# VHH binders against Metal-independent phosphoserine phosphatase (IPSP): the designs that were tried, part 3

Target 1, 238 residues: Metal-independent phosphoserine phosphatase (IPSP), of Arabidopsis thaliana (Mouse-ear cress) (f4ki56)
Amino acid sequence: MGHEWIDAEREFKWSEDVKVESEVTEIVLVRHGETTWNAAGRIQGQIESDLNEVGLKQAVAIAERLGKEERPVAVYSSDLKRAKDTALMIAKTCFCPEVIEVPDLKERHVGSLQGLYWKEGAEKEPEAYSAFFSSQNDLEIPGGGESFDQLADRSMDALEQIAKKHKGERVIVVTHGGVLRAIYLRITQASSAGKLLNASVNVVHLRDQKWIIDSWSDVSHLSSVGFLQRGFDGDAKP

## First folded at step 1 (VHH)

Design b7 (framework vhh_lunsekimig_d3)
Fold by ESMFold2-Fast, scan of step 1:
Structure b7 (fold): chain B 238 residues (1-238), chain A 125 residues (1-125)
Amino acid sequence: as target 1 above (238 residues)
Amino acid sequence: EVQLVESGGGVVQPGGSLRLSCAASGFTFSNYALYWYRQAAGIERELIASISSGGSTNYVDSVKGRFTISRDNSENTMYLQMNSLRAEDTGLYYCATHVEYSPTGKYTIEKFQHWGQGTLVTVSS
């Protein structure tokens, strides 16, 4: 059993369903719910901020959606509070007993921009602002910030380590806009990841060492809750 | 002060029914998910049912189709309707909620949840 054969009355092809022929690792990537600073248009980076009332409702909506799908074997999160709070809601609804913290999934350290409002960044920190929107991937943001390459390298390393632990399984990973943008750009080689909205669900698959975007920027679960139209990343100015 | 008070436990014969209640105070009930856990003798406390703030429900496989979790936000009360009870359903039933999140280390749903005192359910022939 298990041999290819030709049906005399039609062409028979080898199974093209990758889930039948080989293990597909499915990683559901979630951007944390809305924070007080997201609502205010204030740059967080690695500074702590709490989910606001909308963000808590968004976390519930994600948890309800994911709770109806195939249950994940694990929930991973950035160790920043907004991501952990979102992840814990998901873990409870999916009957996962713990959230596993991964510091390498933290948002980009954006140096001197951290704590500023987006509207004042260009005036107050022009070099850091220019660095953030630069196409130069190895340029660190002034004030102790990371380059895009540094962010993308640690994000992809974390994703690969998680996938290695969970071959053929489904896991959930809660993280941030900059991390999600970096993952998207590394996988697709595209020039933009579009707007990455709070509480969006994004799905990537790994098979035979190759990453594929299965779905991206899905906010269909938020129709009764709402979301900010502004994305937090470097793809487009608000 | 967050308080959870369970009631409705008792002794029933196999095939019987019970409804458990969890009365909550000290937090904005409608904003939080709520959980039923069961502790059987010699076995770790396990999550058996959950209900989100929006009303979405989840169950462990052993109780699916037999147990129904529900909530009444106007009364600040969560319920567990238990039908077709079996001997293996015997245990202490706890309600729980989580209004705080861990700032450090490993986040676990058990460690940071507020718990009630439990209500005993005994299913005997």
Scores: ipSAE 0.000, ipTM 0.253, lowest interface PAE 11.3, mean pLDDT 82

Design b8 (framework vhh_7zox_3)
Fold by ESMFold2-Fast, scan of step 1:
Structure b8 (fold): chain B 238 residues (1-238), chain A 123 residues (1-123)
Amino acid sequence: as target 1 above (238 residues)
Amino acid sequence: DVQLVESGGGLVQPGGSLRLSCVASGFTVSSNYMGWVRQAPGKGLEWVSDIYSGGSTGYADSVKGRFAISRDNAKNTLYLQMNRLKPEDTAVYYCARTVYESGHYTLQVYDLAGQGTQVTVSS
């Protein structure tokens, strides 16, 4: 049909292939593996607790899953041991060049509730328990605890700083149920963050200064290991 | 070896009472979360009651005010006192060691359960 017809077909194909797309920053948020205190239904807050046998197996399962996906440019973690130990397993398996501890990714300080069992909280520390479940987001938990707003502000600030350093890149962030809940609620304006299971993979995207939940509470990598039902759900606001 | 053995089930008339017992071996009841769960014919497992190491107790709304959970540390035994029994309480009752709490928004996870004891409430 001549050269002009061939060039028209190439233009059609080229026009379909050429698209201006917004750059996406992908942050893979991981809740640390199960601890002895998670298994016991005991409130950790900022108290140190170690991964139990199940938690160690969960950390391996996450690491194997993430190791088969696109390599992250960095791994960030809360400096609490359970998160750090989970992150170290991921970093080793993903051949990640950096592991960075971020204190602002620590779990919520829940004041006088720390060290108690969830079902004992209302009886033993009624004021702190009421503060935790209060709809008042600026109410600090008695005993040196944080308000929801204080937790959410530092969690979002940490997330924004990480995103700013890694525009268009993929990073992994290992943290805790309260932090994950705060991030979800700030992004979605929803009333609940759903189930925040130990060793879950949660993915958020930043595109054109807008945060989007890409996937949430994915535990498909734990089919052969298992997980606690609800996990952090007992800590969540009703 | 760690195990739980239930007893005390049986046939009882509506309005009657039964006391279930659960003997633990290989671990200490007073140091663990302990509970009772039941399974009615054709239904899934339903949480009934629990007791924490510190002694605080919880109950399902369906049994609150009728059932009482307790333990005897010297006998390493968990109990469930069941009063004013209804046909709807008919189930196999399992004693369980729990690794996570239960409630309106949480599901209790059990790492050890006994073989169960049958409770039938029928006239």
Scores: ipSAE 0.000, ipTM 0.115, lowest interface PAE 16.7, mean pLDDT 80

Design b9 (framework vhh_gefurulimab)
Fold by ESMFold2-Fast, scan of step 1:
Structure b9 (fold): chain B 238 residues (1-238), chain A 125 residues (1-125)
Amino acid sequence: as target 1 above (238 residues)
Amino acid sequence: EVQLVESGGGLVKPGGSLRLSCAASGFTFSSYDAAWFRQAPGKEREFVSAIYSGGSTTYADSVKGRFTISRDNAKNSLYLQMNSLRAEDTAVYYCATKEYTVSDSGYRIVEFDYWGQGTLVTVSS
């Protein structure tokens, strides 16, 4: 009577078994702090790079700001070290037990551009450089890189999965400029996401199954630390 | 090695309350998502409530506002506080855990790693 063999084919779906309510789900999207490669004008993509001294100070400033606001129930991060290190500072200050790694929140794979300096990209890898700045959303970057659509699809899928687990709650997600740009453009259908500065705080809300931008590219917490004016290079499409 | 043991079930009158407990051992409970499922005689197993490793909770519509899920990671324990019990809440209640993943499109019974033996809750006068 206390025993049952479980039907492994049975599924529970959130939309079918849990009522959707008119509660605001708040996702605080953070771009990782400045890295040595950001400061050098060097293209990271999915290559590992460490936070520099400024980036560590930026991570502290974000953590102090978010620590004064409503406590998040979870901290998610790209599994690239720069995002994880930024997230760990936030999680520690907000008393979250761990950082939950999400590979689908990794920066865009920018193919043959990875490791090059921006100033040399057009000369050394003209086809990949052109592809990166192209308005053609289904164009993959040469050298094993992703198209904008591939990046945007996985970024939105990750965001939707996180939102599903945290209805009516506040969570923090630490990621990268390309991911943030993709999310902004998918939500707004705008032609530009603006400059996505290192350590910026960007807030999106899910209400009644609709995504809205609550605030974007907020760096007010960085007034004493500073930030690079270059922002995310992919925002300046022709 | 791994074990989930439910307790706290019993006979209760309509409108009454019960608190179910689930004791976890043999793994790092704090790193796992945890859930309560139930199965009434002649029915399939259904979702009741879940609590994620990060502390977020969710509830089936049928129990929302009446049941409260909670966890105590220091005691490796999961709880379900059941208030305003109804005859239709009569079932065997199961504790289940799964390793946290973001790749899930929803909860699937097959994705739960560990299950308890169940504890019977009977709501009748």
Scores: ipSAE 0.000, ipTM 0.105, lowest interface PAE 20.0, mean pLDDT 81

Design c1 (framework vhh_gefurulimab)
Fold by ESMFold2-Fast, scan of step 1:
Structure c1 (fold): chain B 238 residues (1-238), chain A 123 residues (1-123)
Amino acid sequence: as target 1 above (238 residues)
Amino acid sequence: EVQLVESGGGLVKPGGSLRLSCAASGRTFSSYAAAWFRQAPGKEREFVSAISSGGSTTYADSVKGRFTISRDNAKNSLYLQMNSLRAEDTAVYYCAADYKVYTSLHPSEYDYWGQGTLVTVSS
């Protein structure tokens, strides 16, 4: 029925000498606001792109929402401009003195795909396009790109180190669709992270050394602003 | 998928030290959460220490301050530095890993296991 659990660990007796800490660390993960290149369907990767008019309004909406919730102790961001600009709006509204830049939170370097429109990727860079959608997690994308494992490893390393500094606290982390997908897949072991929309609020908790997805792809704060219905779907083909 | 091989076990006197190593092969080790468990004669496997893919560590109360877990992703290796060893630390020590970011204190949460290495603390 669901109130009676069959613990997968029932075959092993738990040691009474082990203490499990029950303190919750809350990390609010934000995907940067809409950019000119997002609107154009153009692959950004680690190439710089600016928030467009909608993206700036989205950043304000996120900041207003988060400003009404528990005050974060810190705001972290990818050092790519779109994430940093989104984070600066949040930090200002939440009365955080600075945005802490973390290069390991950058979007996936997608090699030769960077700068292309998604609709032309398969034709212009078939090997890189195939590598991006491959189920082989250790395959690097041609043109200096990263494998999924390289992205996921640095994303989780950054997340773990931030959590370690802020045990029991609430922090905000502004990043990108590929990073969010990697975090979701590592935490859930799912085959898809779903549609990750610009300016979405995604919440993860660390309790007793276990990562939990608390909420995902929440855009309720954007009802009066609008957003692109297409999001970052990651390696999953449409 | 990943294969784990432990080394470094042996006989040591109380108060002595040992360093256990676990060599991983197969998949990229940096993507794995890893842990050390031990099993004393006639007992179930119990948690000793764990390390996340990002380097966050957890220790059983009985070993905290005496043991240190560490990893070297470039060498696909996991280590357990054991200091101030006691007779009650005598056990077969197992390296465990799973393709996930979070650590777990329960043996059932790890898919990959080494063969074990015996640590005997006696005079």
Scores: ipSAE 0.000, ipTM 0.102, lowest interface PAE 18.0, mean pLDDT 83

Design c10 (framework vhh_sonelokimab_d1)
Fold by ESMFold2-Fast, scan of step 1:
Structure c10 (fold): chain B 238 residues (1-238), chain A 124 residues (1-124)
Amino acid sequence: as target 1 above (238 residues)
Amino acid sequence: DVQLVESGGGLVQPGGSLRLSCAASGRTFSSYAVGWFRQAPGKEREFIGAISSSGSTIYYAVSEKGRFTISRDNSKNTLYLQMNSLRPEDTAVYYCAAQEYVLTSFHESDYTYWGQGTLVTVSS
């Protein structure tokens, strides 16, 4: 079995003491496929929305790509429908026994911005818009929204809990642009996470209690399907 | 901390139906993913299914899909298992269980709070 050989190599000891090389936990983070609201430039937050025809094709493309790689031991997903539908396609193609729902992987609640088009946010909800793009990480978005810190804390807690259950294993986690941005920024402390395109594949590794970005924003599997040039943006300039 | 109490077990004929309830004490029930497990005489405990904290997602063991239905009522702090088309091999002690954390898992080891169990006997 190919994956068993790869796993054995990861555990191989190349030292003179009794200490074994630390195993690597691989988490494949997927941003859900395109929705009608993504295509329209409309802010979803925690409002439910469905994958559009492009999003369904993207989910198939992700599933086909991941189905050719090492089989994951589990598929985790945000409980928002767009993420769960993407995850179900992946789980079916990868022959995973189940999809495990994690509410802490939900997209950021962006308060009064939810339901608005990005182009109208600054004019219709100036305080909420300003809060969203603020560098103040503990500022909650008006209208019941979350601060960046609240999002990042729950996102990292969920990631840590998943990693703890799957040491040395490969798992898939389907989530949202805001969660992915928060994870990237917490791991790297960079100023930007770049474009977090729909149906992108992003890989993080945990080794010796340290998180590492292995690959980010990979959309090579979408060459025949396409993707929005406008995704959830890590910058304040949409 | 949550306490779980199962009820509704009993003797039922093959082909019959039975509904189990699991009553939870405490304000935190709505925060937990919860599930059903069973243990037949002389066998290991096996997973039946689980439901997310919100109730929006339900996972079933492949062998049980179509015969068993899981639901929850967070306003009543209660979890349910509806069992249809019962077979003699469904005879077991049925347990409800809750995960301490938000994750919805099918692994027995992820469940920290367990009820005492309720016996279901499927026999003529």
Scores: ipSAE 0.000, ipTM 0.144, lowest interface PAE 15.2, mean pLDDT 81

Design c11 (framework vhh_8cml_1)
Fold by ESMFold2-Fast, scan of step 1:
Structure c11 (fold): chain B 238 residues (1-238), chain A 126 residues (1-126)
Amino acid sequence: as target 1 above (238 residues)
Amino acid sequence: EVQLVESGGGLVQPGGSLRLSCAASGFTFSSYAMGWFRQAPGQEREFVALISWSGGSTDYSDSAKGRFTISRDNAKNTVYLQMNSLKPEDTGVYFCAADTRYIVESFTKESDYDYWGQGTQVTVSS
C-alpha cells in the first residue's frame, strides 16, 4: 500500500529538537552479468571478457526489473566490457541516453592471479594467492596487483563523486565483485560481504554524508533465468 | 533470416488515427528493444518512439509525446504504434527497427539499430 498515513491524523507536529530527514541519494549497484570466464572459474581481474549467453539473459532480466522501478537519471559503469555491456542494456531499457564510463570502477587488478583458474592459483602463484586472501589491507598482490586499500579507496571515491553529482536522485552503477565487496566492507565495517552473485542488485543510500546499505545481493529477478551458485567471495577460498 | 514487416499505414485526415504493426521473425524478439522511426520526403530519418524488450519502459520524441503510444506483444512477435491526433507534419514512411547487438551509444540514433523493415507510408492530408 502506498498510503503513508492510514489514519485521519496525517499531519505530524515537529518539535524544535526533531530534524526532518535530509535528502537521500540512491545508488543502485549492479554486478555485471555472467562471463565465459566466470562460468569456467577463471580469474578475470582487469582482463577483458565477454558476457556469455546466460550473462546476456541476466542483463535483460536486470533491465526489466529496473525499467519497472523509478527511472534513474544516469547510468554509470566500469569501462571493462562485461560491465559496460550490462550497463548498455540497462540504459536502453531505462531510456538513459548514454552510459558514463568510470575507470575507477574497474575490478581489482589481482596481479599474477589474472588469467589463472581459481583451482590452480595456490600452486602456480602461491605468493599472489596468499596476498589475495591476506588480512593485511595494504598488501599489494604480486605482479602489479592492487592492495585492498587501493581498490577500496578508488571505489569509495568514485561512489562519492557520483553521489555529489546526483544529490537526492537515483542512479545506476554497474561494476564488479571486488568493487562491491570493498564498498560493502567500507560502509558496514563488517568482516565479510557475503556471496556476490553475477547480475545481483545492491542498493546503497547516502544521507548527510552517511552511507547505508539498503539491500544487498538481490537476485530475485533471476528466478527464471538462472545464475552460478558460486559467487564472488574474496575473503574465502573459492 | 531476420525480417521486420510493417503494416497499417494509409491516408488519413488531420486529427485522425492509425495503428501501425511490425511483425518480427528470425531472432529472439522478446530479448530486444524495438523502435519506430520516420522519414519525410527529402529529409533525414528521425526517431519517433521506442519500447524496451519487456514493454516495461517506453520513450517518445517531443513531437510524438501525448499523441502516440508504442506497445508490444511478445507472444505474437509484434510491436505497435498507435497514432492519434495526426497532423500533416506526421506524413512520412514509418520504419520498424531492432537492435540485436546490445551495443548502443544512443538508442535514438538510426546507426544504433542493425535491422530495419521496408517501411509503411503514412499520409496525413485532406
Scores: ipSAE 0.005, ipTM 0.213, lowest interface PAE 13.2, mean pLDDT 82

Design c12 (framework vhh_6qgx_2)
Fold by ESMFold2-Fast, scan of step 1:
Structure c12 (fold): chain B 238 residues (1-238), chain A 126 residues (1-126)
Amino acid sequence: as target 1 above (238 residues)
Amino acid sequence: QVQLVESGGGLVQAGGSLRLSCAASGFTFSSYAMAWFRRAPGKEREFVAAISGSGGSTFYTDSVKGRFTISRDHAKNTVSLQMNSLRPEDTAVYYCAAGPYTIEVWSTEASEYDYWGQGTRVTVSA
């Protein structure tokens, strides 16, 4: 929730004999399907990568699952191709006319680490690697990368702007592991976001000016397709 | 609920071998890099060896490279350190650590590890 939330929350109803209607905005957050680079253990960041055969099947499975649930009023996506391709499959199955691109939902720019294999990062780019795993939230990753705080701030701002447009409605947002981790940590203040599997369905609710994690890392729709077991972490340290 | 339990420490003569084991519970084992650190009497904590969540990448400090081997067993949720050709200077309390939360990477920095065992003592006599 943005500045408007702070300004608007001054009044509440406390009387037990007055029915209080809790307006719930439901945002279904989807991590894009598996890519060739996810399968290879290669750091994507904001570099383009395509869904692989498994990722395409995962996108179909997500779309079929969400198509059987309450119809969303809109589908939003990161403008990176892997997220857009996942979102297009969902939008088609859910009978949404188009996917709305939001650049602020892009994955974390991880600077000089982008394009490297995870196992090479410490040797090839030791400063950027150290910055990535640092507990210092305001430290930018060398090579034009973002700090955790910069990622988390834009992720939450995007989420709040989407929620503001869709009060009491259901929307789907397709994004990336780093964005999902940032959202989870900002909402819960936990030390970890748990598993951030490709093609997972994650649900957040905005109710009474508060963000709530309704469900997280749900891959039940992938039981007949499979998911990358070695890719449980895939991208980034929580 | 997260727990790391080390075993296998003891007294051994120089040139001997020991196998340390660390049993992990309460988290998704395959999603965490695992490492061994040690602290010798009167010294600071030192990195020894690390293995990625997938087990595909390992790293060793120069003083143990070629003598120690780190491995993991996902079915048993264990990480092991096989220590061969032990030297008196290997005498230390050895700690199992889990983290960072990553499948393909590891870290040499103690601050990057989220969970720690209580340690197991290794004494190498001359």
Scores: ipSAE 0.000, ipTM 0.123, lowest interface PAE 16.8, mean pLDDT 82

Design c2 (framework vhh_sonelokimab_d1)
Fold by ESMFold2-Fast, scan of step 1:
Structure c2 (fold): chain B 238 residues (1-238), chain A 124 residues (1-124)
Amino acid sequence: as target 1 above (238 residues)
Amino acid sequence: DVQLVESGGGLVQPGGSLRLSCAASGFTFSSYAVGWFRQAPGKEREFIGAISWSGGSTYYAVSEKGRFTISRDNSKNTLYLQMNSLRPEDTAVYYCAAGTWRLESYTEADYQYWGQGTLVTVSS
């Protein structure tokens, strides 16, 4: 420890290790492009589905938009094909060498609802359907499904780990409606996340251990492509 | 080339403990869910448990819950299995597996990459 009476000269000098102002980490969250099952009103959960023609055009539009912005240092994605295919288009256009797959960014496992059409869920799987729309956050969906809390915990853990690797940097993360809703609700403590449209761009910032929503549900890049009017809205009736 | 190399197996007395390790190379370990399986002589391989890429979620076979704990260290590209209160029926070759797209996956077909195995013998 220093003593003031031993060192009487007080000149302020910065060491090379002194922290300046807090750094901002920017995470660009993208919901995957439209799939054949999105267009058909069919519940995907963790079942694989492919981007349809509109979804491929949406992926190109996102990639072109993000390619004109600050170059990301990395592209992360859910390992489900629809998210990975959207991410591959972005990575190619942004000159990123690879897409880093993150299983914890998968869509919510919705148990016995997976594979059903939304219009038939209430009749064919009433318990699972009720569980999905329940306000009880620790209720697992029958058939091996996740609770909201289980989804939100793994989504936030994934987001925190990515942010730790990329402090002060910009990264892109491609994921799903349920994950995006969970992240929004955990960050804002709001009761609703609004509509999350396919191929929307959503931006979150981390500064001094505090998450903020910088922008949300941005589909301005889709004006020439189009998008499904129905977005992900887990609290809304299909 | 992708490799998973198990270690830490050996002979242990009933009631004892062992910690198995699995060293991963040739892929982005921190991006994959990983798990443990075992195979006793003359039996099919059985699922023990899996852990998400971040370590935030774990899933165990009901028969192993409470005695075995799975963990990972992404900075070392290593997966661990802590085995407590070992019994003679735990004698098996233990395998680590990676590349599953589902945390609840419990079949060999769900895993893309496999280790060569490490033998655990529980005997007095």
Scores: ipSAE 0.000, ipTM 0.136, lowest interface PAE 18.0, mean pLDDT 81

Design c3 (framework vhh_8cml_1)
Fold by ESMFold2-Fast, scan of step 1:
Structure c3 (fold): chain B 238 residues (1-238), chain A 125 residues (1-125)
Amino acid sequence: as target 1 above (238 residues)
Amino acid sequence: EVQLVESGGGLVQPGGSLRLSCAASGRTFSSYAMGWFRQAPGQEREFVALISGSGGSTDYSDSAKGRFTISRDNAKNTVYLQMNSLKPEDTGVYFCAAKFTIESYSLNEAEYDYWGQGTQVTVSS
């Protein structure tokens, strides 16, 4: 460089060197692998939980599938351990140097329901349970929980920011059932997102500032591993 | 995982030239901004040169400007530092460093994620 660099600690602007084309931006959304709490029907929300043996095998299967497809330029993840561990397996197989953590991709905080088994929620925390199943999108769940609108707003904001940094590129984003449901509903304005299985691959495209669902709830890579038909992860439903 | 291995150091007379190479592991090399830093005996590590992932943008310390040229070959996963008109004060261990980023990169050594072991450059008669 020329005359503008006088101090060796000055920042270089990456965007001046990176030519991004306004083609289709592809975001591959992955729901984290199965956890012990998913298998037990226990509500995780933002509480930490580890991938179980099945979840580890699912993470390998996702990584092998994505490793055979077009190479992603980056791997993003919720900073919750189950999502981060799934993302690390993908990043390793796809030769991405690191996983970029995005706190706004965390699962829904479901307040007083966190840590409870679904079967006991109505009895132990009736107000929080009622709030979770309410059709009122601006109702926060008692115990410090989020409303659906709060979850959906931060999920879409995170997705938009990632897309802005990667115009015309392919990126992978590892997150949770509640986040995926929120994204699907905001993009389609449908009444349901269907089944959001652990380790599913979901693809969205951004073209000319319009979001499109390209593929949803694809578990074809899990034929030799298996998956739960009703795994739970906070706001996620079978 | 990125591993960096430097080579090309050695002894050279004042006014001479050396070309340093830094070999990186993996196909992710083009996703990293690459820097060269050096450290003389009893001194702190200092910035020398940097190059963007594509190779389209470079920058140099004041002491390196006009004498050193940084370049890269992404097909070979290698970054180079061509050093001309070497001076005794250029003597030191030269380190290759890599930073992954989607926004920007920095001349501050603390911002770099991966480092090589270094290669010795000695400028003496």
Scores: ipSAE 0.000, ipTM 0.100, lowest interface PAE 19.1, mean pLDDT 80

Design c4 (framework vhh_6qgx_2)
Fold by ESMFold2-Fast, scan of step 1:
Structure c4 (fold): chain B 238 residues (1-238), chain A 124 residues (1-124)
Amino acid sequence: as target 1 above (238 residues)
Amino acid sequence: QVQLVESGGGLVQAGGSLRLSCAASGFTFSSYAMAWFRRAPGKEREFVAAISYSGGSTFYTDSVKGRFTISRDHAKNTVSLQMNSLRPEDTAVYYCAAEYTLVSWTDEGAYDYWGQGTRVTVSA
């Protein structure tokens, strides 16, 4: 049994005296730190899961790295706890007073696969498992899950809305493997986004109305902490 | 007004158990990492245990691993430390501490709020 959540209403306050035009808007995309379920090989989707001890150390490493770079003007995050907890660490170190939650940045709802271990998915939910790895982009995953196109559309919409508020500026966005894969594929039209590791730093630029991948899947800040080799790879079966 | 109020301290024989509790008020408890520190007579304050803001991660100093367990209850706004197999070396004043966004488990300077402490005495 769940307990009632005590919600403090987060109000977004806007104050903008001067708009500086720049050639490039930079969005630093971060995959949340490792969770207990990541370590167990268990499918999260939109189910809540907490950062484990490694994930907390990864969040500190990201925060230390980003704190040495140009200060972001804002930190955005998926409203799922693992992403929000990672974002809170970054916001504190980068001197941002709050994390702005964006529900459209939630991980893909993977229907009846949610809560299963990857190794049991094909046996326990064969139709949902097949749908997840299908090349048919408009196929919804059984059990209330999203199609790739539904995920990619909301991911790109969120990215566009954030960029419109921060033209010429640098912002940080904390999200999930499925969202990051969808963004990469929409921008590049490639067949694969590669393996997206927990706590990886990924940079996209908006220049002259065109999205560009500046850098991808950077885990150089994790050399002293470590990461799971599995990562997220929606193009390869476990 | 922010308050952290510790309770559960006392006198116990070596090998015994105690449960410390910390009641939090005046801040959004669920957004704070919580920790226990202790200070033995004539020594500086040292880290004992911490629990993440989400409750899913814990960290312990080597001398208490396997003997102490930290937990939190969001409905009651409390953090607890279950202390088993107590040793004379565990004799100290135990302090509850809160940090909005955990930067360091062990650095007492990173913690935003502190309780007044509860005394634990373990006799040989």
Scores: ipSAE 0.000, ipTM 0.125, lowest interface PAE 16.1, mean pLDDT 83

